VH-VL binders against p42126. Designs and how they scored, part 1

Scores and structures below are computed, not measured.

Target 1, 258 residues: p42126
Amino acid sequence: QRVLVEPDAGAGVAVMKFKNPPVNSLSLEFLTELVISLEKLENDKSFRGVILTSDRPGVFSAGLDLTEMCGRSPAHYAGYWKAVQELWLRLYQSNLVLVSAINGACPAGGCLVALTCDYRILADNPRYCIGLNETQLGIIAPFWLKDTLENTIGHRAAERALQLGLLFPPAEALQVGIVDQVVPEEQVQSTALSAIAQWMAIPDHARQLTKAMMRKATASRLVTQRDADVQNFVSFISKDSIQKSLQMYLERLKEEKG
Unless a header shows other numbers, all headers, positions and changes below count from the first letter of the chain; antibody chains are not in Kabat numbers.
F, E and O stand for the ipSAE by ESMFold2-Fast, ESMFold2 and OpenDDE, each averaged over both directions (binder to target, target to binder). V2 = 0.75 x the mean of E and O + 0.25 x the DockQ between their complexes.
Where letters were taken out, [cut] stands.

## First folded at step 1 (VH-VL)

Design b1 (framework fv_bebtelovimab)
Fold by ESMFold2-Fast, scan of step 1:
Structure b1 (fold): chain C 258 residues (1-258), chain A 123 residues (1-123), chain B 109 residues (1-109)
Amino acid sequence: as target 1 above (258 residues)
Amino acid sequence: QITLKESGPTLVKPTQTLTLTCTFSGFSLSTSGVGVGWLRQPPGKALEWLALIYWDDDKRYSPSLKSRLTISKDTSKNQVVLKMTNIDPVDTATYYCAHRLYYDFWSGPFDYWGQGTLVTVSS
Amino acid sequence: QSALTQPASVSGSPGQSITISCTATSSDVGGYNYVSWYQQHPGKAPKLMIFEVSNRPSGISNRFSGSKSGNTASLTISGLQAEDEADYYCSSYTSSSTVFGGGTKLTVL
């Protein structure tokens, strides 16, 4: 089991804890379990909000699983990217209040998850950075993820962050607006419970319609071209120069780990 | 702003190698996401894609023609070269080079085309 | 045969609307939404009219619109004008190739 759900039905809140060791990388199995867990919570009327966090402090999620994107078949890349799109679409358009309680490092795909939420709280630890750092690996954030960041921090800040592959430490993350609060690590969960209670104080009907209205254009841009985006990903990731870059990075990580 | 122009022989004999050069301006093939392709159109027939080269020197070829085609670039000269071996009369066509539109990082159609150069294959 | 099938010809009168279909005969081509449409006047290079099923390049009239249902993409031209008379080609991208339809000759009567 890669996702732990700790329900508090009396409060209308569930805490969804990532448990995909060692670093909560978004493997195909983990992506699938996240979507299934979210769907179960959405279909249960006793829940109105979800706090997303890591079971173990240190890493919220290290991001996309590079082993799913290197040395595999085109069919595997297509299936993987469809799963990534599905997670983003389901989280971004969820009728539940979503709060990220970021108790660890949050690069790339971890930041993807955090950006889909209504509110983000980051632990005040200089080791915990958040951002879309794909360009530092010689790959790129898809347009729909770029749009999500741009909607959150604005066009110019997003362009600089994406081109340079910036990871923001807590003070800079708060300043640029990629997170809403920075608090001592031991207070992240209690702060998330306080924040989600504030959002759940708003009648669901009005909150949900406002969220849908605000997010419809961004989500629709992916919905209308999902298959094209998959094809683009498969074509790009299959490039010899990209595969060589990813292989080199994976081998370097393996050598440093050994 | 973006312009492309094809150059090369207008008459080639069967079994020879056809070499075509695309010279362009208004963009650089060192820019991430940019690609240049070669396409052809035999008289009165449909468009056919031949090859594509990207900024990172990644190359794609028509599967049916792959064994006969070589695409290369000279980024400093703003040129892309296509070579087709063992030329045949059925290869008579107008040959186009075209810029691939960068509408997102990974994909795009051909948005700017050269005027085309007619290559006739005969003895 | 082409992996993309278009009618050989279509005709309409000024002010009317016409639709040109492009049907994929293989699942690899038909499964992706990377469909482009090109306009070609006699003796001229093709001009991009529509990409990614329904997106218009800057400067292309909103009289040109694209759609897709299942394995069939469609180009619709509303308010037909004499200058719309041309050959129209659909195109689709796969991981290994770019394919074109056979082309449709539009006659404005």
Scores: ipSAE 0.000, ipTM 0.408, lowest interface PAE 17.5, mean pLDDT 87

Design b10 (framework fv_bebtelovimab)
Fold by ESMFold2-Fast, scan of step 1:
Structure b10 (fold): chain C 258 residues (1-258), chain A 125 residues (1-125), chain B 109 residues (1-109)
Amino acid sequence: as target 1 above (258 residues)
Amino acid sequence: QITLKESGPTLVKPTQTLTLTCTFSGFSLSTSGVGVGWLRQPPGKALEWLALIYWDDDKRYSPSLKSRLTISKDTSKNQVVLKMTNIDPVDTATYYCAHSRVYLGYDHPYGMDVWGQGTLVTVSS
Amino acid sequence: QSALTQPASVSGSPGQSITISCTATSSDVGGYNYVSWYQQHPGKAPKLMIFEVSNRPSGISNRFSGSKSGNTASLTISGLQAEDEADYYCSSYAGSNNVFGGGTKLTVL
């Protein structure tokens, strides 16, 4: 089990803990379990909010699993990317209050998950950075993720961050607005519980309709062109130069672990 | 309590247009994350999905039948209507409408969690 | 659209566990978690038993569980009871279309 759910039905809250060692990479299997876990909580009337965090501090999620994007067939890349789109769509449009309790590094796909939430809390540890750093690996954030960042921090900040592949340490993350609070690491969970209670104090119908209204245009832009986005991803990732770049990066990671 | 009920003619002649109405209660089809679909089951055969309409009036149709199907909603009456043109004896089936949970921007329902009782439509000359 | 293949029939004795398979003919479909299972008694509307591979709707017995491995989704019924005797249908997202399997008749011996 790659996702641990700790319910607090009396509070109407569940804590969803990522447990996909070593770094909570978004493998196809982990993506599937995340969606299933979210769906289960959404179907249980006892829960109105979910806190997303890592089971172990240090890494919230390292992002997309590069082994799903390298040395595979075009059909595999298509299936993987559809699963990534599915996770984003379901998280971004969830009727539950979502709070990310970021107790570790949060690059790339980890930041994708955090950006779908209604509220983001980051531990005050200079080793824990958040951002969409795809360009530093020679790849690009998809338009729907670019839109999500732009909606959160504004056009100019998002353009600079995306072009340069910036990872924001806690003080800069708060300043640019990619996170809502920065607190001592030991206080992340209690701060998340306080924040989610504040959001849940709003009647669900009004909160949910407002969230839907605010997010529909961004989500619909992907929905109307999901297949085109998949084909664009498959075409891009399958390029020999990109595959070679990813292979070299994966070999470097193996050397660092060995 | 969610409930749905199908209504329409039980006997139709070939080449006519079949119009079926689904009347529901216990939810609003203006509520985000809700959809209503139509499915059918010919006697002794498998279930077949026909069409779905979302709270935001977005629509999906079975590719093999899309040229013959129109789905619409009247939120004020809590109704969803399915029209099927150029009816044929092979369209004889029990027709169901069903509720589903859907997320905004999701291109299909998660599963049909509450079903109407079904209405048998016989196509005969 | 990819077909979903189910066995025509399956049987078991009371108290036993049985598994019904649902195999996608394409790996594209098998990579997704969009599998639902329906139970249908004669003359009745289908009842959703499992959705998104392994999730149970409220009120569905924990004797019913879903799983998926590769291109094959499975419905497992533990502690078989006489009332479980019914037709079972799998359904999955196959790109832009929702497709159903041919159905499996469960007989409780």
Scores: ipSAE 0.000, ipTM 0.410, lowest interface PAE 17.9, mean pLDDT 87

Design b2 (framework fv_bebtelovimab)
Fold by ESMFold2-Fast, scan of step 1:
Structure b2 (fold): chain C 258 residues (1-258), chain A 122 residues (1-122), chain B 109 residues (1-109)
Amino acid sequence: as target 1 above (258 residues)
Amino acid sequence: QITLKESGPTLVKPTQTLTLTCTFSGFSLSTSGVGVGWLRQPPGKALEWLALIYWDDDKRYSPSLKSRLTISKDTSKNQVVLKMTNIDPVDTATYYCAHSEYWGDLYAFDIWGQGTLVTVSS
Amino acid sequence: QSALTQPASVSGSPGQSITISCTATSSDVGGYNYVSWYQQHPGKAPKLMIFDVSNRPSGISNRFSGSKSGNTASLTISGLQAEDEADYYCSSYTSSTYVFGGGTKLTVL
């Protein structure tokens, strides 16, 4: 399994740890396990909150698995993108309190996961940056992810960040508001436990309805056009120029590891 | 196959630093997923985990002993070293090093060294 | 004390089945995952018998099985043999740390 769940039913909290070698890439298998794990926790009345973190410090999640987006069939791209949409919808609309304890690098799809949470804590390590850097790879963040960032840091900051593909180091991440706290790496877990306790002190009914009200318009925009978004993704990713760019990028990563 | 062997002093005095070396064969600590840990067992008592180092130099320590422990590796020599500062008679134990695997949901120590008894006495 | 509680001793006769329990004693390991079991004969290093609650390493007899219910993990040894007489330790991996139980002495009578 690629998702470790450490429950503390007495506290009403579970810690969900990412363990998908080598860098917690959002592979189809990992996306599927994340959704199933979340559903199990949502269906268990003993849990009211979940802390999302990496099993190992260094990388929270490197983002989308580029091998799922290159050299495959259009049917595979469609299935992959549907899984990405499903993860975002499930996390963004979850009735559980979600806190991301970001103990590592958090680019692109990693940032997607973090942005769905109610609260974000980032380890104070200059090697750990967070942001939607898709444009640096010649690809585009989908509109629903753009909306999520914009809702978090505001229109102008989001536009600058998305067009330039910015990755924010900890101090800048806190300043622009993409994370809520920056703490020493060894304190990330205890800070997350403290934060989630604060959110869980609010009566569930009122908190959940407020969350739903705040997030309904953004979520509904994707729900009403999921199929169109899938087809747009498949068409875009299947372009020869995009496929060649991704192949070159993957070969460069292979050379760096070889 | 996989073998590990502990080495170091068998008798140390209180307040000194204990240095133990684990020398292994049959695997490389440069291989993705591989880790080597240290555990101890006082005479007639339970096992206690001390520290673990992974292939990528990620280090894990027992919370109660973290301030006293340093784990390091020399991948080229197939060695992992544990240092424990300010040693006390209560640290008298058989010390083991053991192989672990991060991938495949092991989260356990599958192959152990024979152990080395360290007695702390003046 | 250990966060994991085991009975100090269990006993059985050859051919019988016995079960050793391992129970989380505090809320910080409530619902813990990644339970392992080790067998230790006197003067020997521990041997991994079970990992991830119910998985056996290659070469371990299928007489050894693991299970979990709530916050209690169990090691069951079927068809007891004299060679099974040993100390058995449970271990849990949670919060990036390993915790061991106090150990159970199995006597085969």
Scores: ipSAE 0.000, ipTM 0.489, lowest interface PAE 12.2, mean pLDDT 89

Design b3 (framework fv_bebtelovimab; at its last look DockQ between E and O 0.67; V2 from the best seeds 0.00; counts 0 for: pae E 8.0 > 2, unsure alone 74.7 < 75)
Fold by ESMFold2, look of step 2:
Order: sequence, then C-alpha cells, then structure tokens
Structure b3 (fold): chain C 258 residues (1-258), chain A 123 residues (1-123), chain B 109 residues (1-109)
Amino acid sequence: as target 1 above (258 residues)
Amino acid sequence: QITLKESGPTLVKPTQTLTLTCTFSGFSLSTSGVGVGWLRQPPGKALEWLALIYWNDDKRYSPSLKSRLTISKDTSKNQVVLKMTNIDPVDTATYYCAHRGYKYGLWSYFDYWGQGTLVTVSS
Amino acid sequence: QSALTQPASVSGSPGQSITISCTATSSDVGGYNYVSWYQQHPGKAPKLMIFEVSNRPSGISNRFSGSKSGNTASLTISGLQAEDEADYYCSSYTSSTYVFGGGTKLTVL
C-alpha cells in the first residue's frame, strides 16, 4: 500500500499519507493509488476535505520516477505521462478541499501535486524546498504546470522561477507565494487541520462552484490538448541523448546509495 | 494466460437473490490496480456494467442498481462473487465477469472476459 | 452520466473501409480519452479491439483503428473481411462508472 488514508468521517476530513519508499517518487503504481484513493474520497459524502502529507521522513515527494522514463517503450512513456496528467487533472478539479502539509522536500513533481491544492503549508526546515526545477535538469515543464505556477505566484515570478529552475527555501517560498504558510515542523499537521476547517466553513456548493470557475480555463487547456502533450513528452524523452543522460544519472544514484 | 469463468444458477425465480461466482487464473487480485468487473447483456440488447472490485477491496457499483448489488472477493481462492437481490424477469441476461486491465496507470477497459453464463428468470 | 450513441447498423463490401461512430450526448465526458471498442460475434463474449481511443491490444489486426474528434469517437475497419461481421460496442469510463453504447451491427455484403 503506497497511500495511507486515515479517515475521520465525523469531522469530514481524511489525511492521505504518501508512503512510496524511498522518496515518494511518482511511480506509475503510486500515481494509480493516489488517483484511486482520491476518487474514493470524492465519491463518499462523509468527506469534504483531504490533507495531503508524507509518511516518509524529510521528503514530501521527490517528483517524477525516472525509472518510468528510461529504457522503456514509447507506449510506456505515453501511458506514464497520461497517468501524470490524470493525477493533476483529478487533484486540480477536485470538489474536496485539498490542503498540502509539506513536511519535507518538494521539488518538481512533488511541487506539481502541492500546486493543485487549495492551500499549502511548508515546514520551516532549511533542508526543505519547493519549486519546479525541471530546467536545471534540461527538461521543460509542461504548459499546464507552467500555467498552474503562473496562477499561483503571478506571471513575472513564474517566468523567472521556471527559466532559472528555482527551488524556494521556506522563507522565500512564503515571500513569493508558492506556499501560504510556513510553520515549525511540529505544527504542520495542526496548522493543516486549522486551515481545512476554515475552508470547510464556507458552504460546499458555493465554494466548489467558485473553485471550478476559477480553474476551468487552465484545466480545459490540458483536456483539449492531452494527446499533443503526450506526444511532445514521448518525442522528447525518447531522444537517444536524453535516454543516455537518464541512464547515466540513474546509475550514479545507484552507486551513491550502495 | 488470463482466464475467467462464471458459475451459478441458470434458472431463478422472481424475488430470489442471484449469486454468481467468477473463478479466474493467470493474475492475482493482490496486484495494485487490478480489478474484476461484472457485466450483463439481456438477449438482443446492449452490454450493461454492474460492478467492479479492486485489489484493495474498493468497490464500484452501477448507480441505478447499487441498492441491489453486492460484490466481494476471496483472493486466496481467486474468486469474485456478485449477489443481486430481488430478481425480476427483466434481469434475464447473460452475465460476464471480466478482468479490468492495469496498464500504465489506466483502468478504463475490460481486456479479458469470461465466456458468460445465461441466467433466465422464470415467470 | 452520459449516454453513448452508435448507429444501429452499418454495412460494407469486402475490401472496403467502414467507420462506426460513437457520440457522447453530453460534454460531461470531456475526458473521453477512456473510450474503448469491443467486438462481439453471435454467442460469444465481447473482445477488446481498441482501448484509450486509439490503442490496439497485441494480437488485434492493424486493420482496426480508433480516433476521436470532439465528442465523437470512431472505429475504422479497413480491408473489410467476412469475419468482421459482428456487433461493435463503444464504452466510456467516467466518475467511476462504465457506460456502453447501444451497439452497431456490422454486415459484410
């Protein structure tokens, strides 16, 4: 089980904990469990909100699983990217209040997940960061992720952050607006509970329709362009130079952990 | 190779509870993302989805039939069971169980089907 | 929940190409990327021919192809053969439910 769900149906809240060792990489199996768990909660009238957090020390999610992107078939790459798109669409358009309790490092695909939430709380730990650093790796963030960042921190800040591949430590993350609160690590969970309660104090119907209205344009752009986005990803990741670079990076990670 | 086989009564009376068993081989219900669904097809009519059970015991039911359906599994026996209460002649159909494919995190189709079993509801 | 509309029947001669349409009656299935197609010969179980709009399972002839445009998915059979005579169903998945079209009877003349 890679997703642990701790329900409190009486309070209308569930805590969804990421448990995909070693660093909550977004493997195909983990993406699948996340979507299925979210879908179950969305279809249960007992729940109005979900707190996303990590069961792994020091990391919220390290991002995309490179083993899904190296040494596989083009069909695998297409299916993997569709699964990434699906997770983003389901989280971004969810009728549940989503709060991310970011109790660890949150680069790249971890930030993708966090940016879909209604509210983000980051632990005040100098080891932790949040951001979309794909350009530092020679990779371009997909347009729908660029849109999500832009909607969160504004055009100019997003333009600068993406081009430089910035990872924001806690103080800077708060200042730029990529997170909504920074609190001591031991207060992250209690702060998330307080935040979700404030959001749930708003009548569900009005809150949900307002969220849908605000997010419709961004979500629709991906929905209408899903196939093209998949083909762009498959074309990019299939290049021999990219595959060799990924293979070398993966081997280096294996040696450093041995 | 994945195979599924439906078993149960071929003739039932109105108001009874129909119990159908799907016995399968070539896959495990312990594999993340894997599921088994039940569908039916009245004679000369379209396919209709009834229920789905996942490896983690999550269940999905057709909204129009949810109050009459119960799906369960026994992973050690490689079986999935469907119960449908208060049977009526309109429920006469061929019933299929089917493997819900898990391929790259996508779960939208039934890739392997049982042969089907015709259940006739007497008047 | 959306309904899927298929023509009741289509026909073609051997060697021709035919197309079977599957139209969602509502835009609520805007993610109909989960459209699949099943072939069913009389007295037999359905067989998956196309999944996720355009993907062909291994062992399925490349004469079968799928596509979409707007709210309409299409199954195209090229080089029509006598054994292609069967019923064809489209299916979509949305909101944890599966919906099937009414089916199309393909007659090979």
Scores: ipSAE 0.026, ipTM 0.624, lowest interface PAE 8.0, mean pLDDT 88
Fold by OpenDDE, look of step 2:
Structure b3 (fold): chain C 258 residues (1-258), chain A 123 residues (1-123), chain B 109 residues (1-109)
Amino acid sequence: as target 1 above (258 residues)
Amino acid sequence: QITLKESGPTLVKPTQTLTLTCTFSGFSLSTSGVGVGWLRQPPGKALEWLALIYWNDDKRYSPSLKSRLTISKDTSKNQVVLKMTNIDPVDTATYYCAHRGYKYGLWSYFDYWGQGTLVTVSS
Amino acid sequence: QSALTQPASVSGSPGQSITISCTATSSDVGGYNYVSWYQQHPGKAPKLMIFEVSNRPSGISNRFSGSKSGNTASLTISGLQAEDEADYYCSSYTSSTYVFGGGTKLTVL
């Protein structure tokens, strides 16, 4: 089980813990479990909010699983990207209050997950950085992810962050607005519980409609261009130069772990 | 090759509990993303989804029939069981178990079906 | 839950192309591409023909194609053959629920 769900029906909150070692990479299986878990919670009227966090401190999520994007068939790449899209769509448009309790590193796809949430709390640890660093690997963020970041930190900040592929430590993350609170590591969970309670105090109907209104443009754009986006991704990731770069990176990672 | 086969009583009396077993091969319910669903089709009528069980023992039920349905699995035996309580003649149908399609992480379809078993409810 | 509406029947001559529509009363973003089509011959189990709006499983003839516009999904069968005569069901996955259309009887004249 890669996703642990700890429900508190009395509080109307569930904690969804990522447990996909070693670094909670968004593998196809992990993506699948996340979507299924979220769907279950969304369809249970006893829940109004979900806290997303890592089962173990250190890494929230290292992002997309590079092994899913390297040395595979175009069909695989397409399927994988569709799964990523699906997760984003489900999270981004969820009627649940979503709060990220970020208790570890949160780059790339991890940041994607965090950005879909309504509120983000980051542990005050200099080792825990959050951001979209795709460009450092020669990869561009998809337009819907770009929009998500832009909607969070503004156009100018997003433009800079994306082009440079910045990863923000806690202080800078807070300053730029990519996270909402920075707290001591031991307070991340409790802060998340307090935060989510605040959000849940708002009438659901009004909250949900407002959220939908705010996020509709970006979500609808992806839905409308879902296939084109997949095609673009497949075309890009299938390039020999990109595949080579990914392979080299994976090899380096193996060496570092060995 | 994926195969599924439904088994159980073909004649049930009203108010009784219907128990159907799906025995499958070619896949495992220990595999992430895999699910097995039950569907039914009254004679001359449309298909209706009843329940679904996932590899992780998560369960989904038709909203209209949820109170009457229990789905379970025995992974070691490659079996899924569906129980439906308080059976009524309206429940007369061909019952199918099906493999929930899993392709590249997408799973919104049933790609393999059993042959179905006709269950008649009659006093 | 979204209801799916299909025409009760369609007909065509051999060699022709026919289209079966499946219209949802509402669209769910999460289920936008979760449309499947099943073929069912009399006395047989349903057979998956199209999944995710337009994808064919292995072994399915390229005469079968799927598309979607707005809230309406469509199954197109080109080069109609006698063996295509069957009931066709559209299905959608939304809100942890599978829903089916009422089915369309395709008659090959």
Scores: ipSAE 0.536, ipTM 0.826, lowest interface PAE 1.8, mean pLDDT 93
Fold by ESMFold2-Fast, scan of step 1:
Structure b3 (fold): chain C 258 residues (1-258), chain A 123 residues (1-123), chain B 109 residues (1-109)
Amino acid sequence: as target 1 above (258 residues)
Amino acid sequence: QITLKESGPTLVKPTQTLTLTCTFSGFSLSTSGVGVGWLRQPPGKALEWLALIYWNDDKRYSPSLKSRLTISKDTSKNQVVLKMTNIDPVDTATYYCAHRGYKYGLWSYFDYWGQGTLVTVSS
Amino acid sequence: QSALTQPASVSGSPGQSITISCTATSSDVGGYNYVSWYQQHPGKAPKLMIFEVSNRPSGISNRFSGSKSGNTASLTISGLQAEDEADYYCSSYTSSTYVFGGGTKLTVL
């Protein structure tokens, strides 16, 4: 199992813990288990809020699984990207209150997950940075992820962050507004429980309709062009130059392990 | 390659519990991403989805029928079982089990269907 | 939850093209992008013809195609043949539920 769910039905909250070693990469299996786990909680009236965190501190999620994007068929790339879109759509539009308790590094696809949440708490550890660093790998964040960041931190900050592939350490993350709180690592879980309780104090009907209204334009923009976005991804990732760059990066990562 | 077959009694009385078994071949319910669903179709009417079970034992039910339905699997026997309590004449329908089509996190279709079994509930 | 509306019947002659619509009464971001189409001959189980709006399963004729515009998905059958005469059902997957249209009887005259 790659997702652990710890229910607290009395509080109406579940803690969803990422457990996809070594770094919670968004593999196809992990993406699938995340969506199914979220859907199960949405269908259970006992739960009104979910805290997303890593089972082990250190890495919240390293982001996309590069092995799903290299040395595979175009059909595999298409399916992988559809799964990534599905996770984003499901999280971004969830009727549950979502709080990310970021107890580790949160680059790229990890930041994608965090950005879908209603509230973000980051552990105050200089090794735990958050941001969309795709350009540092020679790849591009999709327009819907760009829109999500821009909606969160504003156009100018988002443009600078995306073009330079910035990863924000905790103090800068709070200053730019990509996270809502920075707290000592040992307090991340208790802070998340306090935050989610505040959001859950609002009547569900009014909160859910407001969330839907605020997020409708961004979500609909992807829904109306999912297939075009998939084809853009497949075409880009399938380029020989990109495939060679990804293969070289994966080989370097393997060497670094020792 | 993928085949499914429904079984169970064809005649049930009101207030009893209906039990239907789906036996399948050509795939395993232990394979990541695989699911099996149950659907029904009253004579001359539209299809209605009832329940779905995933490889990891996660279950989904039609909201209107959830209190009456239980879906379970026996991976070693290649079987999925549906139970419906408090049966009523309105539940008379052809019942189908079907392989849930899944590729890359999308769970939107049923690609292989059993032949169907007619369940008649006496008036 | 939103329902899917189909015309009760459509008809065409051999060699022509026909289109069957499937309209959501309100948009569902997840559900209506996961449109599938099933063909059902009398006394037979449904057969998947189209999934994810426009994708065709292996073994399905390219005479069958799917599309979507706004809240309406469409199944188009070109080069209509007598054996295409059947009931056609659209379906969408919402976040937790499969929803089916009322079905359309295709008559080949």
Scores: ipSAE 0.006, ipTM 0.519, lowest interface PAE 10.2, mean pLDDT 87
ESMFold2 (binder alone), look of step 2: mean pLDDT 88; pTM 0.915

Design b4 (framework fv_bebtelovimab)
Fold by ESMFold2-Fast, scan of step 1:
Structure b4 (fold): chain C 258 residues (1-258), chain A 126 residues (1-126), chain B 109 residues (1-109)
Amino acid sequence: as target 1 above (258 residues)
Amino acid sequence: QITLKESGPTLVKPTQTLTLTCTFSGFSLSTSGVGVGWLRQPPGKALEWLALIYWDDDKRYSPSLKSRLTISKDTSKNQVVLKMTNIDPVDTATYYCAHTPYYDIETGYFRAFDIWGQGTLVTVSS
Amino acid sequence: QSALTQPASVSGSPGQSITISCTATSSDVGGYNYVSWYQQHPGKAPKLMIFEVSNRPSGISNRFSGSKSGNTASLTISGLQAEDEADYYCSSYTSSSTVFGGGTKLTVL
């Protein structure tokens, strides 16, 4: 299982721990298990909040799984990107309070997950950076992820961050507002439990409707353009130059493991 | 159009070595990500995967049969060959070769066989 | 191999929808988003209908759809037709192998 759920039904909270070695990459299997796990918690009336974290400190999630984006059919790329969209839509619009307890590096797709949450806590470790660094890899963040970042840190900061592919170390992440709190690594879990309790003190119906109103325009923009976004992704990723770059990177990783 | 065709003996005796050849067209087994596998189906039973060879000569075998199986390719002839040693009556089955374009570099596992040969029935009898 | 469990048979009438389940019964089965479905008519080779849970190969009717929930993958056939009568096999992987379900005979009434 790639998602461990540690329930505390008495508190109305579950801790969802990422366990997709080596770096919690968003593979199709991991994306699917995340959505299923979230759906189970949403359908269980005993839970009102979820803390997302990594089972092992060091890497929260390294982001998209490059093996899902290379050496495959266009149909596979379409299916993969639809799964990525589904995860973002389900997390971003979840009726549960979501808190990310970022106990490791959080680039690209890891930052996508963190950005869907209501509150973000980052461990104060200079090795743990957060950001949408797609441009450093020669790829681009989709418009709906760009919108999510812009809603969080503002237009100019988002434009600079996205064009340059910035990864923010903890102090800068707090300053720019991509995370809400930076604490010593050993305090991340207790801080997340404290934060989620504060959010859950608000009556669910009022909190949920406010969240929906705040996020509806952003989510709806993707909903109305899902197929176009999929085709844009498939067209881009299928380019021979992109496929060759990804293949070289993956062969390098395979050699290091052999 | 991708096509594959199995060939080999239709009747073999216990303890012999079975050699099956898959001859294909419409693709090259030098294309990155492409593989050819062997599968079998005993009469009235489920499909069973036997072996797979990739474009880069990487080979995978069913763990229960690995000691009896050898898979090899001849890219210049568009052929993949499977050898199974110490044949037994329980090995009576229709044997298929099949194409896969779905290689997961990180795990080394394929995801599907999209085009199959017609199959060849091999009967093992004394 | 008992790693993937399918019902031995399912039946439906023309125009109806039917669903065939494929449940991982072994803790060693790990590839749930790498579930494939094959259709086999008597005396014929298997034909790939669905791969990686829900993807259709080119030329496969959109009446065939795949999904999963937990450790169970499902193949759904909508608008059932007489030619859909066949054996259906699911497939996935374990840590060391590719495994197939026992097969489900679909009868169109």
Scores: ipSAE 0.000, ipTM 0.379, lowest interface PAE 18.6, mean pLDDT 86

